# VH-VL binders against Probable Brix domain-containing ribosomal biogenesis protein, part 11

Target 1, 224 residues: Probable Brix domain-containing ribosomal biogenesis protein, of Pyrococcus abyssi (q9v200)
Amino acid sequence: MMLITTSHRPTRRTRSFGHDLERVFPNSLYMTRGKKTIQELLMEAYDRGYERLLIINVWKGNPLKMTFIKVHPDDWGYLGYLYLHGVKLQREMGFRGLNPIREDMPLVVTTAKRVGLDHLAFAQVFSELTTGKFVPRGDKSLLSIADKYNTDVLAVIERHPRGIVVNFYRLDVTKERAVGPLINVKIWIMEDGRRWDYKEAFGIKVKPRRKEGEAEEGARKDSH

## First folded at step 4 (VH-VL; framework fv_anetumab)

Design s26 (from s04 with heavy chain L99H A106Y I109Y)
Fold by ESMFold2-Fast, scan of step 4:
Structure s26 (fold): chain C 224 residues (1-224), chain A 120 residues (1-120), chain B 111 residues (1-111)
Amino acid sequence: as target 1 above (224 residues)
Amino acid sequence: QVELVQSGAEVKKPGESLKISCKGSGYSFTSYWIGWVRQAPGKGLEWMGIIYPGDSDTYYSPSFQGQVTISADKSISTAYLQWSSLKASDTAMYYCARHSGELLDYFDYWGQGTLVTVSS
Amino acid sequence: DIALTQPASVSGSPGQSITISCTGTSSDVGGYDYVSWYQQHPGKAPKLMIYEVSNRPSGVSNRFSGSKSGNTASLTISGLQAEDEADYYCSSYTSDSTYVVFGGGTKLTVL
C-alpha cells in the first residue's frame, strides 16, 4: 500500500505512530527518514511497488500533519494533507507486538452507523489518500463487512466533539474492540481543492448568529 | 443570564436505574455542547462525556463508555445522564457543564450538581 | 491512566502571592495552549477562573493569572484574600481519546 516515514529528526512518539500505521495499512513499510530527500523516498516507494508515500510531520513532539503523495514514475504529486489534533497510539489502547499485514488484502474504510455528510465525505477522502476501499456502513456489522471483502483490517470514521476520528480494527487480533491508532483530524485539504475545517464547523455549532429575524444558524449563507 | 439547573439529590440501591437532568436557560441550548463531570466524595473531577443537543451527537470518555447513557431533549432544553444498573461505586456528585472554546476545551457555566448516593 | 499532577495543598497569608502548578506531558499541557483553571468552594460547583492558559473570563479578578512553561502550567494568585480559600483544579485538552483531563486538585488554605 504505502511507504511511511517522518519529517527529519522525529520524536519517539512520532516513530511509534509510523510503526502503528505500518500495522494497519496492508503491505506497507515504515522507513527511517534519516537524510533522505522526497525524491529519494519516491524512488524507493516506486521500486518497492507502493502507490503512496506518507510523510508524518511533528510539532512539539506530537504528530501534527500527514502528507500523502501519489507514487508514479511519470506523474507523481501531492494528493492531500490531514492536520491532526493528535493521535492515540496502539500501546495506549492496550496493544503491543502487533505484526505488519503482509498479505494482499484491502484496507476497508467505512463509517460508524450514525454519521453526517462530513464523515461520509472524509471516508471517501481517506479512501483516496490511502488507496483503501470505501464501503457504506448502513446497518452492517464490521464483521460482516470484513467477511464480504476478505479483509481483517478496517478504518472506521467516527464522530468526535472536535471533528472527525479514524479508528482501526484488526479482526485477526480482536473482534471486540479497535486496536488503534486513533487519529483525530481537525483539517483536511486535497490538492484538487476539496477541504474541510472542523474549526469552521464548531464555530457554527458553538456560536449561533445574532437572532435579528432567526432563532438559530446551522449553516453559513455566503457562498462566494 | 446563562443558567444550568440540575435535578435534585437521589438515594438508590445497587441494581436500580436512574436518570438525572440538566436544564439550560438564557442561551440557545442547541448551539452549545453539554458535558457531564463526576466527582466522587473527597476526590477530584472526572470528565464523563459530551452531547450536542441540536442532533444528539455524543462522545464518551473511555472509562464511562457503555456504563452510562447521555441524551438530550431539545424541545425542553434538557440534557440527561442515565444508568441502567447502579453500583455503589457510582456514589458521587454529578455536574453538567457547558463546553466553550475552539476545541471545546473549557467549561464556562456549570450546573449546581446532583448528589447520587448508592448504598444498601 | 492520564491525570495531571497538582500539589495536594498550598498555603499563604493575606496579601501574599501563591502559585499552583499543573504538570502533564507533551500530549496535553506541553503540546497545546488549552489549559483551564477552576475554583471550587466547599459544597459548590466549580467556577471557571482561567481559560486557554492565561485568559480571564469577565468578572474574574486580575489577581488571578495563568502561565505555562514546557509541560507545567501555573495559576498565580496575588494579593491573597480569605475568599480565595478553595480547591483549585487545572484541566487540559489532550491528544489521546480522552477528551478532557483534570488535575487532582489543590487545596488552598489562607492562613
Scores: ipSAE 0.000, ipTM 0.453, lowest interface PAE 14.4, mean pLDDT 85

Design s29
Fold by ESMFold2-Fast, scan of step 4:
Structure s29 (fold): chain C 224 residues (1-224), chain A 119 residues (1-119), chain B 111 residues (1-111)
Amino acid sequence: as target 1 above (224 residues)
Amino acid sequence: QVELVQSGAEVKKPGESLKISCKGSGYSFTSYWIGWVRQAPGKGLEWMGIIYPGDSDTYYSPSFQGQVTISADKSISTAYLQWSSLKASDTAMYYCARLGELLDAFDIWGQGTLVTVSS
Amino acid sequence: DIALTQPASVSGSPGQSITISCTGTSSDVGGYDYVSWYQQHPGKAPKLMIYEVSNRPSGVSNRFSGSKSGNTASLTISGLQAEDEADYYCSSYTSDSTYVVFGGGTKLTVL
């Protein structure tokens, strides 16, 4: 599925997150960034047969961001970005030492039973970013979906007060609850122009920022 | 140990400026939202706003928009609450609190900063 | 500003159970499973007792339990003890404001 790495000089938490993703993205590998360029990572991903490169970025001092790149010999390019409020690691959900996914299983992406249109749209987007298979939830249990699609791994798009949550299930580990990681998405942007922002979705009021040319120096020169 | 340590009590006059602080330790400060909660003497808890220190993304309660400024300095793991001009009605205990991993509850609280504004 | 509705006070004797209600609307308590409860002793910072309606943080006594039915969340304290005497606040996410709404608070008196 994908090669997973970090921006240069990742935090300990960012590295842990990369390893957690390796355990829920089938046919995927977390690789230490080191001094590798994006070009070198794309070549490595292609050589290994991966369709995606995922870079976990630290932005503006340390927020988490997930950048998805399409891997193709003739047409590689950036696909989209998930800006995160935060993550809950598998160990923080009570799971340590999860076994690797042994077989080439599909990643099924579905939703919680009670979701809005924004969650359905994001499920489609997340499927596109990961190459997972979107399956409508309807009245189905997660077990019945897993059985039909011959998988143990599901990403479930859930409601959250402050964004859209992705939670991962490993039915070979437990049928009772999610194993994580839990990803809370505050903004997603696709290179094709589609985007979502929880501020707009929830009518969140924000403090206005100065625009270019409205700095104190510019205002002072205009007045004198 | 995960903790939030706030600056000491302040006694001010109306019209004065004030900036109080909340220093995080024992966790990745830039990866969690910090909220500010006001409690007037003998009254309940009022949420004022939150900030994500990693990028200074800030949201205010409608009641406090334009009344205070919330900011953070990630280089010293410190969040701030600031008034340009204090009023007697700003007399209160001010708490900072960390919003947990799921953004669903304030799991770690500072000890509080008492601000007294009198003429 | 809008606050969740809690009784101003509740009382009980040692060993009894008491319940504190927290009533909102479908835009907060009723719409989401993100209700938390905080305990505050006089002169102290609030302490998280319950999150996501019914979950307890590590170190919180199992005498404290949370539940929700429709637009009303409840905190129940069983085996009431003198040290439970405190103010209790509920909180929820709300789609009708920026993020967070607190209840007005309930003073618990242990008789």
Scores: ipSAE 0.006, ipTM 0.450, lowest interface PAE 13.6, mean pLDDT 84

Design s30
Fold by ESMFold2-Fast, scan of step 4:
Structure s30 (fold): chain C 224 residues (1-224), chain A 118 residues (1-118), chain B 111 residues (1-111)
Amino acid sequence: as target 1 above (224 residues)
Amino acid sequence: QVELVQSGAEVKKPGESLKISCKGSGYSFTSYWIGWVRQAPGKGLEWMGIIYPGDSDTYYSPSFQGQVTISADKSISTAYLQWSSLKASDTAMYYCARLGELYAFDIWGQGTLVTVSS
Amino acid sequence: DIALTQPASVSGSPGQSITISCTGTSSDVGGYDYVSWYQQHPGKAPKLMIYEVSNRPSGVSNRFSGSKSGNTASLTISGLQAEDEADYYCSSYTSDSTYVVFGGGTKLTVL
């Protein structure tokens, strides 16, 4: 699925987040950034057969931004960005040393049963960013979805008044609750023009990118 | 001045319909969620539901789903709570409150007392 | 909905410190740092005292402090004063069924 790394000089918490993602993204690898350039990372990802490069940017020791890049020999490029309120690590949810995911398992992306259209839109966006498979929830249990798609790993898009939560389940570990990491997304932006901001929606609302006109002081926001 | 002003007290009989209001002023009404909170006499606070006035997106507490309707008219910065058929058990103080950016109800209306008796 | 668990009442004398607990699960208090506390005097609307576990709004006395450990949040009032006599409610975000859940409330008596 993807090569995962950080901005230069990550904290221990950010490295832990990278490893947590490695445990819930099938066929993925967390790689120490060191002095590697984006070009070197893209070459490494391509050589390993990954379709995505994920870069976790840090601010004051915590993950703040997840940048997804399409890996292709002739047409690589930035796909989109998730700006975060924060994350909750697997260890903070009571899980340490999760078993590796079998490489042939798909990542299924679905929603909680009680969600709005913005959650459905983000589930589709998250599927595009990760190459996961979006599956509508309806009244299905997570177990029934996992069985149908022959997987043990699910990303579940959940409600949050200040954003959107992504929570991960490993049904080979526990059927009772999510294992994490929990990702709280406040803004998402796609390079194709789709974007969403919790402040504009005060909850969840998808808005297409608008052409910015001239504005006083070079900035124009929805609330201004 | 940022405030929420609610409609006046109501005295009704069982089976009657009722619609109470909550008018926001001094801020961008369409940019903040408005919640409704019930408090029965001598009892605690019960969250009923929440609405985003910009697009009328609404979520209800499971305890109140199907029992009340929450709506909003953004042209007059007013949110509403309504019953199609009141019961004596609906007697309570009803508050509206604005949900701020830090997931806290930072501005509250003064409350609307609804008394349902025969 | 299932309410967060608070003691029904607490008492203290002027100048004393008291603490009110608020216990939930990993889907609300334990899972998120979106715990708020409200003060309600008889016949009045609730007033926000604490948000995001431990932050005070402008105008709220520093005698009020909040904390959290595991699934339990706490409101502590130091230097207790007669005006502090009121009902106190905790509230949290919940990922389980709704956006909001309130505690059952605690009546504080200043003796």
Scores: ipSAE 0.000, ipTM 0.428, lowest interface PAE 16.3, mean pLDDT 84

Design s31
Fold by ESMFold2-Fast, scan of step 4:
Parts: C-alpha cells; sequence; structure tokens
Structure s31 (fold): chain C 224 residues (1-224), chain A 121 residues (1-121), chain B 111 residues (1-111)
C-alpha cells in the first residue's frame, strides 16, 4: 500500500505514529528517513510495489501534517495534505506489539452511522489518499462490512467538535473496539483544488491569521 | 496547583441577562479545552459545550445550541457562560471543567466549585 | 436525549465490594476507551475517579477500579467505606452528534 516516513530528525512520538500507521495500512512499511531525498524515497517505494509515499511532518514533538504522494516512475506527484490537531497512539489506547498487515487485503474506509456530508466527502478523500476502498455505512455493522470485503482492517471517519477523526479497527486483534491510532484532522487540501477547513465547514468564527499563519506555523519544508 | 475558580451565586428574574465566569490558574490556560456542565436541582450532569481558549473554537451540545453563549478571554485566563434572556428552567448549578486530553475529548480532570444560578420572580 | 444507562441506586456495607454498571452502544462505551467515572458528594463539584476505562488519577484510592466488557463499563469499589457514599456518574466519548454523554447517575448508600 504505501511507504511511510517522516521529515528529517523525527521525535520518538512521530516515529511511534509512523509504526502505528504501518500496523493499520495493509502491505505498508515505515522506513527511517535518514538523509534520503524525496526522489530516493519515490524510487524505493516504486521498487517495493507501493502506490503511495506518506511523509509525516513534526511540530513541537507531535505529528502536524501528513503529505501523500502518488508513486509512479513517470507520473509521480503530490496528491494532498492532512493538517492535524493531534493523534492518539495505539499504546495510548492500550495496544502494544501489533504486527503489521502483510496480507493482500483492502483498507476499507467508512463512516460512523450519523455523520454529515463533510464526513462523507473526507471518507472519499481519505480513500483516494491511501488507496483504500470507500464503503458507505448506512445501517451496516462494521463486522458485516469487513466480512463482505474480506478485510480485518477498517478506517472509520467520525465526528469531532474541532475537526474530523479517523479511527482504526483491527478485527483480527479485537472485535470490540478500535485499536488506533486516532487521527484528528483540522484541514485537508488536495492538489486538484478541493479543500476543507473545520472552522469554515462548521460555521465557526475564524480569527484573522497571524503573520506566520496557522497552517504554516511549524510546517517547514523538508526538501533539504 | 491547578485550579478553576468560578464566580459567585446569582439570583435573577426571568428575561434578565447573565454572564458567569471560570478562571484557570496553575496551568497553560490556552492549551486545554474548558467544558460547561449543568446540574438541575436533584438531577444528573448535562454537558453543555466546550471552548478552546487558545483560538476560541466553541462547540455546543444540541440541547443548548442557541440557548447560551460560551466564550473565553485568554489574556485573563477566564472562560464565560452567558444567557441573553434567562428562564425559570435555567435554575441550576453550573460547573466549568478542564478536559484532560487537549487533542481529543476524554475526561474532565479539574472542576470548578460551581456557580448556583437561581431564576425566579 | 441519549444517556448512558446506570442503576439508580446501589447499597453496600463497610468492607464489602460493590459494582456500578454503565451501558451504552458501540458508538460510545463499546467503541472507545474514553470512559470516565466521577464521584459527587452532596453540595460539592464532581471529582474524577477513573479515566480511559481503568486509569486512576493521582490521589485516588486503589480501592476504585474500572473495567469494560463490550458495551458495558463498570466501576468497582472494594473495601467499602462510609466516605464512599456519594453519587457516581459515568461518561463516554461518542461518535454521534453529542460528542460527550453522561450516565444518569447512581446513588451509593453505605449502610
Amino acid sequence: as target 1 above (224 residues)
Amino acid sequence: QVELVQSGAEVKKPGESLKISCKGSGYSFTSYWIGWVRQAPGKGLEWMGIIYPGDSDTYYSPSFQGQVTISADKSISTAYLQWSSLKASDTAMYYCARLYSGELLDAFDIWGQGTLVTVSS
Amino acid sequence: DIALTQPASVSGSPGQSITISCTGTSSDVGGYDYVSWYQQHPGKAPKLMIYEVSNRPSGVSNRFSGSKSGNTASLTISGLQAEDEADYYCSSYTSDSTYVVFGGGTKLTVL
């Protein structure tokens, strides 16, 4: 599915988040960034058969931004960005030592039963970014969806007052609850021009941006 | 020490406006959500809404949307709960409380002492 | 209008153990490990006793423990003492439109 790495010189928390994602994105690998350039990472991802490269940027020790890049030898390019309020790691949800999913199974993306159009739109966007399969929830149980699509892993898009939450289920680990990580998305931007900001979407009065800009603060370029 | 200190008891008539306060001390006020919880006489706890003082992001319980206004002034580490026109049914104890998790809704770890609001003619 | 289901009252004698249940759905208690328990003495603010199902804040007696099975969370108080007499409320994160939901509360009487 994808090669996962960080910006240069990641914190322990950011590395943990990368490993957590490796455990819920089927056929994916977390790789230490070291001195590797974007071009070197793209070549590595292509050689391993991955369709995506994910780069996790840090800010004040926590994951701030997830950058998704399409992997192709002649037509690679940036797809989109998720800006985060924060994450809750699998260990913080009571799960340690989960094995990565190396089997060929889909990542199914669905929503909680009671969500708005913004959540449905993000489920589709998240599916595009990860190469997951969007499945409408309706009145279906998570177990029935998993059975139909022959998968053990689901990403469920949920409500949050400050954004949109992504929570992960591993039915081979437990059928009772999510294993995490829990991702709280405040802004998403696609290179094709689609974008979403929780403050605009939920009718929240937005304060004027500071000189450094909220979206730019701590989101430094990692090209060098 | 970490604490939340609320304003004193209020006695009001129906139709009057009111603004009660909750002042945080001993922690970074702008880094934690503040919630408001109502308790009518002899009844249980009802969540009203939350605010993030760092940028004034505010969310209401559907039961209280449009009935109250939650705000904050980070320069004095104070959150507010306000009514434009009180009703007798607003008679209750009002608590402010700090959310343990600053990133996700989790638990209220520090509570104010409460503000009793009595609305009667 | 959806509240988590708790028994209205429970009773016990000093030295005994009691358990208070909190039942929800897969969209709240069953779906997340964000169950907390609060103790409220008459005329006082609630006090956090348990968070994230089973964790105790500093200063809370180890006589208080939390657990969860499916859609039901439980608070257990062992070695019951007179000062444990209070109202107990559970709460959970929810993935529906309310974000936070409280239980109806349980009055614990120590006889």
Scores: ipSAE 0.005, ipTM 0.501, lowest interface PAE 12.4, mean pLDDT 84

Design s32
Fold by ESMFold2-Fast, scan of step 4:
Structure s32 (fold): chain C 224 residues (1-224), chain A 121 residues (1-121), chain B 111 residues (1-111)
Amino acid sequence: as target 1 above (224 residues)
Amino acid sequence: QVELVQSGAEVKKPGESLKISCKGSGYSFTSYWIGWVRQAPGKGLEWMGIIYPGDSDTYYSPSFQGQVTISADKSISTAYLQWSSLKASDTAMYYCARHPSGELLDAFDIWGQGTLVTVSS
Amino acid sequence: DIALTQPASVSGSPGQSITISCTGTSSDVGGYDYVSWYQQHPGKAPKLMIYEVSNRPSGVSNRFSGSKSGNTASLTISGLQAEDEADYYCSSYTSDSTYVVFGGGTKLTVL
């Protein structure tokens, strides 16, 4: 599915988040950034058969932005961005050292029951970003969806007072609750022009954007 | 047993500062939102704001934005509601309540007993 | 904050049934299945009675039921008992600037 890394000089919490994602994105690998350029990461991802490169940008120790890049030898490009309110790590949900996910298992993306149109739209967007399979929830249980699509891992788009949440379920680990990580999405932007902002959705005045991670973005861009 | 225990009643004068507390027990404190709800004498419930103790992410009702500060100390499983300068109109019962972030239950499922704040000259 | 619309009071006799309405807009009650109902006895904290329109928490009597039609949610209490006398508040998630909104409350009197 994807190669996962961070911007330069990640914190322990950011590395933990990368490893958490490795355990819920099938056929994926978290790789330390070190001094690798975006071009080197794209080549590594292609050589390993991954279709996506995910870069986690940080600010003051917390993951704040997830950048998804399409991996292709002749036609790579930025796909979209998730700006985060925050994340809740698997260890913070009571899980440590989760079993490695089985290779070639599909990631199914669905919604919580009875969600709004914004959640349905984001479920489709998240599916495009990750190459996961979007499955409408309807009247189905998570167990029946997992069985139908031969998977143990589901990303569920859930409601949240301040935005949209992505929560992960590993049915080979537990059928009692989510394992995480929990990702609280504040803004999502696609390169094709589609976008969503929790402040616009909730009528809250949008403040000017801070230039967080710009130095790291510049370093990566210059490395091309 | 899951419960929220709030600090005791307070009697204050206008202009004084105040910080009241809400201590969670019997559950993973960092896994649930804590909301604050105000009830003026003889009036209904008003939502003030919420905090996620795991990362101190906080959202306020527009009516209370800038009027109060909500915070949490996850090391002692305690959330706080604070005023820098009390007004007579702040006289009310203040409740804290737990709010799950998951899909199974989307409501204030556990409530504190309330803290009565009286502000008079 | 704008409150959801509830009747100020309702009354009933022991053994009868009553219904309390909660009216909002398509941005709260009508748009989301996140309506909850709380019971408050004088001098006590509210208690969750119904969540997500019609679900009961463990320990809440099945005499309490919830429903929703369009922009109006309803709490129905059957087999009224003296102990049901209390204030009842509805609440909903909202997509407006206020994330949570409460109803104005309804005083239930049991004769």
Scores: ipSAE 0.014, ipTM 0.469, lowest interface PAE 7.4, mean pLDDT 84

